# Ledger of designs, part 18: VH-VL binders against o94451r108to261

Target 1, 154 residues: o94451r108to261
Amino acid sequence: YSRPFAPVVHSRIRFRKSPFYDILEQFNAPFVVPACVGTRNTISFSFHVTPPALSKLLNDPKQYRVYLFSTPSETIGFGNCLMEFPTPQMELRINNQVAHANYRRLKGKPGTTNPADITDLVSKYAGPPGNNVVIYYMNSTKSYSVVVCFVKVY
Key: E = the ipSAE of ESMFold2; O = the ipSAE of OpenDDE; V2 = 0.75 times the mean of E and O plus 0.25 times the DockQ between their complexes.

## First folded at step 5 (VH-VL; framework fv_trastuzumab)

Design d3 (at its last look DockQ between E and O 0.45; V2 from the best seeds 0.00; counts 0 for: pae E 12.5 > 2)
Fold by ESMFold2, look of step 5:
Structure d3 (fold): chain C 154 residues (1-154), chain A 117 residues (1-117), chain B 107 residues (1-107)
Amino acid sequence: as target 1 above (154 residues)
Amino acid sequence: EVQLVESGGGLVQPGGSLRLSCAASGFTFSDYYIHWVRQAPGKGLEWVAYISSSGSYTRYADSVKGRFTISADTSKNTAYLQMNSLRAEDTAVYYCARWRYDAFDIWGQGTLVTVSS
Amino acid sequence: DIQMTQSPSSLSASVGDRVTITCRASQSISSYVAWYQQKPGKAPKLLIYYASSLQSGVPSRFSGSRSGTDFTLTISSLQPEDFATYYCQQYDNLPYTFGQGTKVEIK
């Protein structure tokens, strides 16, 4: 009989549905961006685009995109998660290029933050080293979990 | 000349194991995903598995998951299919094929695996 | 899983005939379909990718098209060397799946 050693961490994040896109695939296990107040922090991780996604990106780039999502880590596993960046005081780089996104959330209007469209920064080749994500940030009062997803847009 | 050459097929008993090789030549092996596709005698084609060019990502058909393992040695330009717990329904010609992101553009000539007592 | 249903399962035609083979996808997919030719004792050979794009070195008498969930391979003027079995294949999602094949015989 095998005994559990630790609670199972969630390998996927279920986001609230959007009329503007469908999430088709998550490329990475949720990566934690720790809280950071009064100083700056940097995190990095990598992901690979799968063959089905790569085919769609190369052949139908108007409809198929790669989005970076974020949500407070504490909400995962307790229903549908809302899209929210750790802090407006952040910079996102994909493969060492700055991504252009709006990191602000409207006060009192959860779920109004758009994920970052990083499609044009993602390597379209399947080989090493994959895609590198770097987040520079400060003044995040909570821990956040970050995933990169393959989406169909409408 | 661009080519793929399978080897390692043969007759094996049910429950046995067999390792197939797919040797590549004439192209940069690390730029492409390699897939295995099989064809039972007199039947159509069935996708089996793939390995990413880096070797880091693998996927399997449900019919072989847990029994087959795909791997690659990029220094030898070779992919492998380790087949364990073989069953009669695994009897087929096994092709390796190069995935060009929109089609299988290069196929090997296949190697026959027969699983029978 | 996405199933690809080919029709007909076999056909017989004369040299010079226009031949049409159809695959229907079990659900909506885009143009992520390829067509292969397989002769007895040989590996499949790529003819068409992305529903309608002709592979380099394939004769121009071969063409592909899509209408909704129906994908069609057309041979505009059948030649003696076109005796083979033809397969469609979807690559919209895993597992990749093939049609059951269409055997083309020349009278």
Scores: ipSAE 0.007, ipTM 0.578, lowest interface PAE 11.2, mean pLDDT 86
Fold by OpenDDE, look of step 5:
Structure d3 (fold): chain C 154 residues (1-154), chain A 117 residues (1-117), chain B 107 residues (1-107)
Amino acid sequence: as target 1 above (154 residues)
Amino acid sequence: EVQLVESGGGLVQPGGSLRLSCAASGFTFSDYYIHWVRQAPGKGLEWVAYISSSGSYTRYADSVKGRFTISADTSKNTAYLQMNSLRAEDTAVYYCARWRYDAFDIWGQGTLVTVSS
Amino acid sequence: DIQMTQSPSSLSASVGDRVTITCRASQSISSYVAWYQQKPGKAPKLLIYYASSLQSGVPSRFSGSRSGTDFTLTISSLQPEDFATYYCQQYDNLPYTFGQGTKVEIK
């Protein structure tokens, strides 16, 4: 018996280029959101805002944002990853605050989902408690990889 | 008064180890990134590493990665730089400096590390 | 890594002179540049941040400016206490990098 293919986990996810923003930095290693059918699941991880990113967020807030990205885990090894969340009914919390975003893609149009803008929920200093991400979800048939990225918006 | 005070420098042989300390007063480390910056004798400034108290995240310059470890004890308001496998090119005055939003606004007086056989 | 090419390496000037030091970044880095003054045996002292913002307590004769990837520190009228070495620094990206330094000596 041959073992099923296990996708290579990369430290950095290469998302498809967007005309609306450039990804400048990825704050965390991809966090796996496992498949979950019939039950509710909760995942949690933390990320760090680097000093350069913090400077930019504070000095040029109109130009820089912090986005949460998601893509099927099976795609991260191939690059040009498409934005897709585990489920459109998920709940995202940043530092215990609910993030409001549209997690649904257009019907029949993969890659039309936008990353979640979590800039306003991210701590703008180096001190505790830091930045914690919690995702509540259910009925996700695939595994997803989630990363928080620092972006320049256009 | 806001200040940083480095200590722990000295003479060490190549391959040796040394631990530097950076004690903060007048402010709390928890609100800042703490960096180490070094300066070889008669040379310019080189960034070494930083630590964030939020989650204790660290980054290192490639020149010291794998050999140096930055850490902090918030209860003592002190940051540390553990230097292992020291090389002659690590000889420098080592400064700790704080960073919040822009630039290094507070520096310690520095501590000299000399790596020589 | 981003290189900061600083010029000149040294200059001689007299009290009252206008002094200009320039750093050129190897790539676009917006305004995330700082300037420091260092005297012998002392730690660097922050003068300018965000390319042109004067650090609190720094005399107004110091100023910073940006033109593209060129960053300039200007001392409008050199004072005796200004003879020192000056460094630019970019903090646009890690690793942070500094210019080679400019030693301002008495003429």
Scores: ipSAE 0.873, ipTM 0.946, lowest interface PAE 0.5, mean pLDDT 94
ESMFold2 (binder alone), look of step 5: mean pLDDT 93; pTM 0.945
ESMFold2, look of step 6: ipSAE 0.007; ipTM 0.547
ESMFold2 (binder alone), look of step 6: mean pLDDT 93; pTM 0.947
OpenDDE, look of step 6: ipSAE 0.860; ipTM 0.944

## First folded at step 6 (VH-VL; framework fv_trastuzumab)

Design e1 (at its last look DockQ between E and O 0.04; V2 from the best seeds 0.00; counts 0 for: pae E 6.3 > 2, placed apart)
Fold by OpenDDE, look of step 7:
Structure e1 (fold): chain C 154 residues (1-154), chain A 117 residues (1-117), chain B 107 residues (1-107)
Amino acid sequence: as target 1 above (154 residues)
Amino acid sequence: EVQLVESGGGLVQPGGSLRLSCAASGFTFSDYYIHWVRQAPGKGLEWVAYISSSGSYTRYADSVKGRFTISADTSKNTAYLQMNSLRAEDTAVYYCARWRYRAFDIWGQGTLVTVSS
Amino acid sequence: DIQMTQSPSSLSASVGDRVTITCRASQSISSYVAWYQQKPGKAPKLLIYYASSLQSGVPSRFSGSRSGTDFTLTISSLQPEDFATYYCQQYDNLPYTFGQGTKVEIK
């Protein structure tokens, strides 16, 4: 867990439109989850919940969520990125708490994976400890890019 | 009593630098977002920047990006605004205000910054 | 950026009058709008948050409402201490933006 000392300029990933949610804000620049075969790897990064997002999360909790998105890094430049996680067996931790999500897509159906709902694990305070993301994984043949987004759900 | 007190304002030449302080009392600084808001003489209010103490995350208005730096020292319960490359249009009363979940419920009384040759 | 177009820029009223100030957001936003009162030489004071929630300690003659992108501050019966400048603010999106202000003067 490291704290940035300078403002971060985010590169937005364009995910395919979903009928279930709208992405309102991307909290972090895409964090690369590198390919890893035969060995276990761990990546970690932090993200910031903006005051507007925090207001919405607290005042209208049924309408807004915080999702963790993942897509193959090679697809970022093309837009309409599909949700895909490095491996179905990965472990995601938010602020040292295990996030429970299904990282597996339906066989033969790309883009059927849902983002990970991490709303309940995200700190909704301005003070410590903040928000830290840790991903444990292995046997990922591709590089992936991960972002945390603020979404409005329908 | 909950209070914010700004200091550090003054007269500075264009291109100069100034560092403002915002001292908090009566509440835990780290529990809030601290914002700077400025008001040019006879004009309205303009949001400048905020800092989140949890991760020292910051955001800036486009008008001050690259020139201003907001920071905080939780041990001193104080936020700062380092202003570099000051311009005439930066002349304003600078307020710090706290934010938690709602709006700016506590403001300092402001400190005047005058940028003039 | 979201612009908050505030109107009127100024108005003259008498004690006891009903005063209405409006801010129109340049785009669709939620109810994350606040209203502030500012007197000369003083910092702004929070009156309303979340479009219609009265800040603690603020007299009940102040109220806020929303209709679409229009946000309204109402003073039901103007008191002598209410002559001041009022500002709306949206905190729905960054950057935070304020209305231009409305100066309420004595008629």
Scores: ipSAE 0.865, ipTM 0.943, lowest interface PAE 0.5, mean pLDDT 93
Fold by ESMFold2, look of step 6:
Structure e1 (fold): chain C 154 residues (1-154), chain A 117 residues (1-117), chain B 107 residues (1-107)
Amino acid sequence: as target 1 above (154 residues)
Amino acid sequence: EVQLVESGGGLVQPGGSLRLSCAASGFTFSDYYIHWVRQAPGKGLEWVAYISSSGSYTRYADSVKGRFTISADTSKNTAYLQMNSLRAEDTAVYYCARWRYRAFDIWGQGTLVTVSS
Amino acid sequence: DIQMTQSPSSLSASVGDRVTITCRASQSISSYVAWYQQKPGKAPKLLIYYASSLQSGVPSRFSGSRSGTDFTLTISSLQPEDFATYYCQQYDNLPYTFGQGTKVEIK
């Protein structure tokens, strides 16, 4: 073998449990948002809502939501991950519409950042072909991994 | 008239291949997932696979992963099931059915696949 | 995977009888269950979705209910055209799974 020590690739992210929601399904493999110091970057990827998830979103919309999660890539595989966005100055678009979410972090209060609720931007009338995620960001000193999850809220 | 029509079934030897077609009409194809569900003679129903109508997203039952490939041609409003490395236990009537969010509300009439030496 | 245990596998009844068919889910799935009727040589036909919602065009003698993980299809007054095999199906998660079927025979 020319390179016997390959990095570990994680197919899922384990987040710290929350009393406010249960993560039922991860729609995409973790998508890496690279560090971007002193410049701006744009990242895009796609996910689709599975048939069972779509049924729940349309039949029980108060209980079922679609959340976008983010965590520093370096923390994956070293215990349960905390929710953290790359930078508070990022813009998130779902299907070309701006998401209205709070990206801010509070000093001295780790794990207080909420995932973004993107449910109302996910295409429920077009069904497939899927949903496009675009992140515009600048000045992220770390690499982040992003997943879109199906959740039940309480 | 909302309709799904399967075709392409037949007799094939073990290890052989067949391609099934599911032609849709009378509805907006892009609003629906297309699923394949099979039924062995005299037996119950088994879910096989689904595809988004754009062709980009698929999932398979464990019993067919690596052997079956589902695809779609949105310009023809048609889904396909490519079945490779066929086994005797794949013998069934193959139905296509549409799904949006409630249930399988429209089914095709089915096409018989017989895998026999 | 979620298993649906359907009972009975077969039953025989007279025209006018009340018929009940039961499916039990192997775990909690809330109301994400559908019921289908299949006549010999035909594709399945949707009767009930979301455990108890009647599909358009289906006669009102068909009804569905849920109690915990038990789901029931009821035919309130069996008609000769109701000779068929009936299947439950869960759609809480993939893979979608069906009960093994109940063949309803008219005496």
Scores: ipSAE 0.362, ipTM 0.783, lowest interface PAE 3.9, mean pLDDT 88
ESMFold2 (binder alone), look of step 6: mean pLDDT 93; pTM 0.947
OpenDDE, look of step 6: ipSAE 0.858; ipTM 0.942
ESMFold2, look of step 7: ipSAE 0.038; ipTM 0.649
ESMFold2 (binder alone), look of step 7: mean pLDDT 93; pTM 0.947

Design e2 (at its last look DockQ between E and O 0.06; V2 from the best seeds 0.00; counts 0 for: pae E 11.2 > 2, placed apart)
Fold by ESMFold2, look of step 6:
Structure e2 (fold): chain C 154 residues (1-154), chain A 117 residues (1-117), chain B 107 residues (1-107)
Amino acid sequence: as target 1 above (154 residues)
Amino acid sequence: EVQLVESGGGLVQPGGSLRLSCAASGFTFSDYYIHWVRQAPGKGLEWVAYISSSGSYTRYADSVKGRFTISADTSKNTAYLQMNSLRAEDTAVYYCARWRYNAFDIWGQGTLVTVSS
Amino acid sequence: DIQMTQSPSSLSASVGDRVTITCRASQSISSYVAWYQQKPGKAPKLLIYYASSLQSGVPSRFSGSRSGTDFTLTISSLQPEDFATYYCQQYDNLPYTFGQGTKVEIK
């Protein structure tokens, strides 16, 4: 009984502030990655980079990036959400290309995992077909919510 | 100078074929999708097809699917529209236009295709 | 397919007038809507993209807005060079579709 009958729906996730980047825009409504104990699962969803964000990405790629974030779905709504991937046993693909990120938490502590920098894998074109995200995973004991965000890095 | 130049239009009989070219200059061709948009005389604009900069993604309007084929030669900075089984309703000025993160920001001058017996 | 219904089909206005042109999408779409100007015998010219973003080099008298499925192009002070036909375009879903055009005549 860890889930309400009518799940709380949030349009945005408020992550803990970082000295290393500012989140400028969230491209998608949080997408739920269900718990998956003792089995494997695959989820997919799409997002579009907005034209203003795309302009900045193309003109200043050192400072403007696209990050994929994840946090336990149960923590949404309380703010200061911590970056955490569903499981270290996962593969993230953006537009059929494998993203490389460290999915493990340092010493098991929440908030010690960096979001995935997927900038080089996202389409540099506004409009169709957009970007496809596929997550293959196993042994996630919680549901996670995933968003792709436009960030400025320092 | 950023430009697109269409060529290959002309008069053709129904059932005939034409190949249009869209030559690009003044910008990095591989950064852009190329679209074809047509305009019948005195009428509005109709999207026809696009090809991605790599050539890996193509899409067609239903009105031309199976008859038209879009392709590109990145070494020549040129996109092509092969038009087969032409019909009178294909008569139009054919524009190529580039696409990246805002709609169609650069258009060619157009090439006229007339399908008439 | 998403239809873009543009109104009016034509209008006549004086230099200095405020002109508005409306385009309605047949279903819910995002802000992926553009506006083009086309003069006789010429290719279309992009004015506005993403519903309200002004294309580089376009005069600031042009603006775009969205309210639900209604998209609006506004010319705040019509100039003699603004005589043209104007088209909206959705690029949210294939096939991309254009409105039927609005001919603006300087009176």
Scores: ipSAE 0.007, ipTM 0.564, lowest interface PAE 11.2, mean pLDDT 86
Fold by OpenDDE, look of step 6:
Structure e2 (fold): chain C 154 residues (1-154), chain A 117 residues (1-117), chain B 107 residues (1-107)
Amino acid sequence: as target 1 above (154 residues)
Amino acid sequence: EVQLVESGGGLVQPGGSLRLSCAASGFTFSDYYIHWVRQAPGKGLEWVAYISSSGSYTRYADSVKGRFTISADTSKNTAYLQMNSLRAEDTAVYYCARWRYNAFDIWGQGTLVTVSS
Amino acid sequence: DIQMTQSPSSLSASVGDRVTITCRASQSISSYVAWYQQKPGKAPKLLIYYASSLQSGVPSRFSGSRSGTDFTLTISSLQPEDFATYYCQQYDNLPYTFGQGTKVEIK
């Protein structure tokens, strides 16, 4: 279920700087994951890896990754956004494959959550169908904004 | 033999429109990005645009954004460049080239577009 | 945008000469640089990709190297068919950009 790509002005989410990676490119405009209390919700969107990013992923696989980032929507305007996912119940699928990651933060310690490494699930081809992201979640009291980014890892 | 063949070039007045075609043979678009690169007479090379094989993802150089539209028909294994609001500075040989994770390894022979009053 | 400053703009050489062409990137771009050869009235032909990888079918007298932001194309022994214009290209980031070109002429 890919959405047609229209010329969109990507609103960049400014995440707090990490010593472990640099965000080089954001592949999609922030996708809103709305709050959902007492029910299950499913959202989906698609993204494409740019040719420059694809070149790097294939030629220097140890240096570059594709991460999925999430932050509360209410924090976007403040910059230095912290990683937080629609917990406590969430499943992430990339191209119909389950992405395994720890989406929970340490108790009482905001910003301890890592982005989801989805590099191995992302298509390494220029052809169709692109990349599809599906998030299944329940009992999320906050709205979240999700982006897929190309990163250089250290 | 793997090749790309451009067509559709010609003489057009400023403000006019022209549609270029890039037909692939010997391979399919399925695993490639198709790019357009142009070269003004006696000048260097300028990247213009690319399209994913599915046609869903496109990018344009700032110099042509809003005026040019790249598209593809996978059933015909052909990419297109619709050029509107043409300017004198758009005069060039237009090449299509295929890309797969590195450089442009296959180029068409080019088609000349001349924008002149 | 990333600029690729290519030098020299032109050079004269004889058959058998060692020829060196350089492109300097305006920023760090790793090894995502290609070199093309173009003859009059013809499309560019890929010679080198990923800074130093020789494209299939290209003679071994062509080689590419990188030192920081400097990328070099070398023809170890110029042949008659090598008189042409050469271009570097970065594909590290969009928009893709090319050097201004170097015309290699017969002395």
Scores: ipSAE 0.830, ipTM 0.934, lowest interface PAE 0.6, mean pLDDT 93
ESMFold2 (binder alone), look of step 6: mean pLDDT 92; pTM 0.943

Design e3 (at its last look DockQ between E and O 0.43; V2 from the best seeds 0.00; counts 0 for: pae E 14.6 > 2)
Fold by ESMFold2, look of step 6:
Structure e3 (fold): chain C 154 residues (1-154), chain A 117 residues (1-117), chain B 107 residues (1-107)
Amino acid sequence: as target 1 above (154 residues)
Amino acid sequence: EVQLVESGGGLVQPGGSLRLSCAASGFTFSDYYIHWVRQAPGKGLEWVAYISSSGSYTRYADSVKGRFTISADTSKNTAYLQMNSLRAEDTAVYYCARWTYRAFDIWGQGTLVTVSS
Amino acid sequence: DIQMTQSPSSLSASVGDRVTITCRASQSISSYVAWYQQKPGKAPKLLIYYASSLQSGVPSRFSGSRSGTDFTLTISSLQPEDFATYYCQQYDNLPYTFGQGTKVEIK
């Protein structure tokens, strides 16, 4: 993170701590999901599970998971970010398979949604491909940044 | 035939720089991780760094972080290790190795880097 | 960091002997441990992965096992071509670390 006179560089997102998991590693640079009102949009990006994370996923899959996180891009770099998906009108696919997650906020408040547990959809092998993420969405009034993280769950 | 070939080693003074190359043949380079492992003369093996198949993920041993940079050119099936601010402790044979999540299954022949004044 | 401590650092044995080399991890790790053979002037060669799985093309006289934090490479009947230095390696957590090596000399 640079001062206001320099380009804003956010290579990592700091999420508010949870009693249910620890974030151990972020697999990708935050990917921007642009605002989109009155139209549909599709974005895609890729990530790879690192060798240390893969070892733990293979050895202890109940404790070690892969979660997809999202937060409004405007909040990054200004303290702990809250988990929030761009819109309830979205579909997440990992390696061409639908991820089942609750995209809605409780009572419309930020930070009340769980990250998506995508562990069972993620490739756990060295060979091709990496992991492809596709988000189909509409009616997101803000830009969001998306990261996939390695977590330890409790 | 699967092969890795290192090049770019040599004698350099402390504080100098060298760039090592690891040329791959006989397999699709972008399908595998490439690691660098070094061995000081008469000593054991030390892991140095890796780069993912896409070039998106890199990790470094603490002893080289900030001084060494690993990169790849998938169009040339080649990985690189840029070594800056070299120290006497960096003197070693440098191997590149292919990672398959099973272990290092293919190793190059190694290239010697000597840092001395 | 996880340290891998090999013993012995060297040994001499006769052709036909059973040879055992041990690696101890400094803390609990999974079975992601490999064994490599290195002959003078050559790159390491993978023998064993995942503690006990034999790499393709490696003679069956080589085997690996695990007991807690102790990992063992066994050569059931030493051959003249087995003169080499042997290294264990953990690949469970970064940084990946190697044992200091065991030099096996043929009497």
Scores: ipSAE 0.006, ipTM 0.497, lowest interface PAE 14.6, mean pLDDT 84
Fold by OpenDDE, look of step 6:
Structure e3 (fold): chain C 154 residues (1-154), chain A 117 residues (1-117), chain B 107 residues (1-107)
Amino acid sequence: as target 1 above (154 residues)
Amino acid sequence: EVQLVESGGGLVQPGGSLRLSCAASGFTFSDYYIHWVRQAPGKGLEWVAYISSSGSYTRYADSVKGRFTISADTSKNTAYLQMNSLRAEDTAVYYCARWTYRAFDIWGQGTLVTVSS
Amino acid sequence: DIQMTQSPSSLSASVGDRVTITCRASQSISSYVAWYQQKPGKAPKLLIYYASSLQSGVPSRFSGSRSGTDFTLTISSLQPEDFATYYCQQYDNLPYTFGQGTKVEIK
């Protein structure tokens, strides 16, 4: 018997360059948020803040942030990926705390969505356990790939 | 007193294996990263690997990747370095060190590993 | 990988002398550089972190500075206990890398 086709998940997602930040490091392999219609779904994964990133976050907090990125899975292979989150209903929690962000794009304007700033919800201890990410969502017609990245902001 | 103590070093033949231990006292691993740094005789310092407090996340230098495994037992407040497929160039004093967001502020006394025929 | 080119490899000095050791990073790494002192048969000891911050308990005669990709350790007045080997280290990115070391010997 044949196995169903599974989409290839790239180890690194290449997002369109932003004038507001530079992505320095990707903390986790892309996590797939599958499509779901008519039902609620919950996904969970963990990521680790590396020692160099932690040093920067603590020594230069105004220059560095931790962002959660999302893009349609079908676009990963093309590079220059645009930010898009599972919509219309989504809740993001980092270490059991709700992350407040605007996950919706402007109508008819792709690429107007910003990554979610989760810096304040990320553990910043010198030897922390991994950070837990939970996404609650429903009525998403597309599959998305989610990554947490360490960024330098301008 | 805050202290790290390495043990397990010794003489081993090429291709052999050795397991080093790093026991912490005076502090808890959960608040720090633990790293291994080695120093070949008469040479400089080389970073080897690190492990997070939970033991879930590790990184290795390319020179030891696939051969060395860093681990930790939080219940024993001890980190380990399993060294397999040892080579002559792995001969060194192996230090474990505590990492904060600043630097390596606490080091063990080191344990000598000699890989020789 | 980020290379830390340390100079000189060795120097001879007398008690009371001003000693300067330099490390040049192969790329821009902000101020994420530490300095260590190591005596024979002993583990390294942290002196400076974040390029210029003095570690607690370290004498004030030790200082660190940064100019672009150049990082400098200065001992304002060398003491007998300061004869040792010194290493710089970058922690801007993994893998962490050290300078080759500078042995400070008695003249």
Scores: ipSAE 0.853, ipTM 0.940, lowest interface PAE 0.5, mean pLDDT 93
ESMFold2 (binder alone), look of step 6: mean pLDDT 92; pTM 0.938

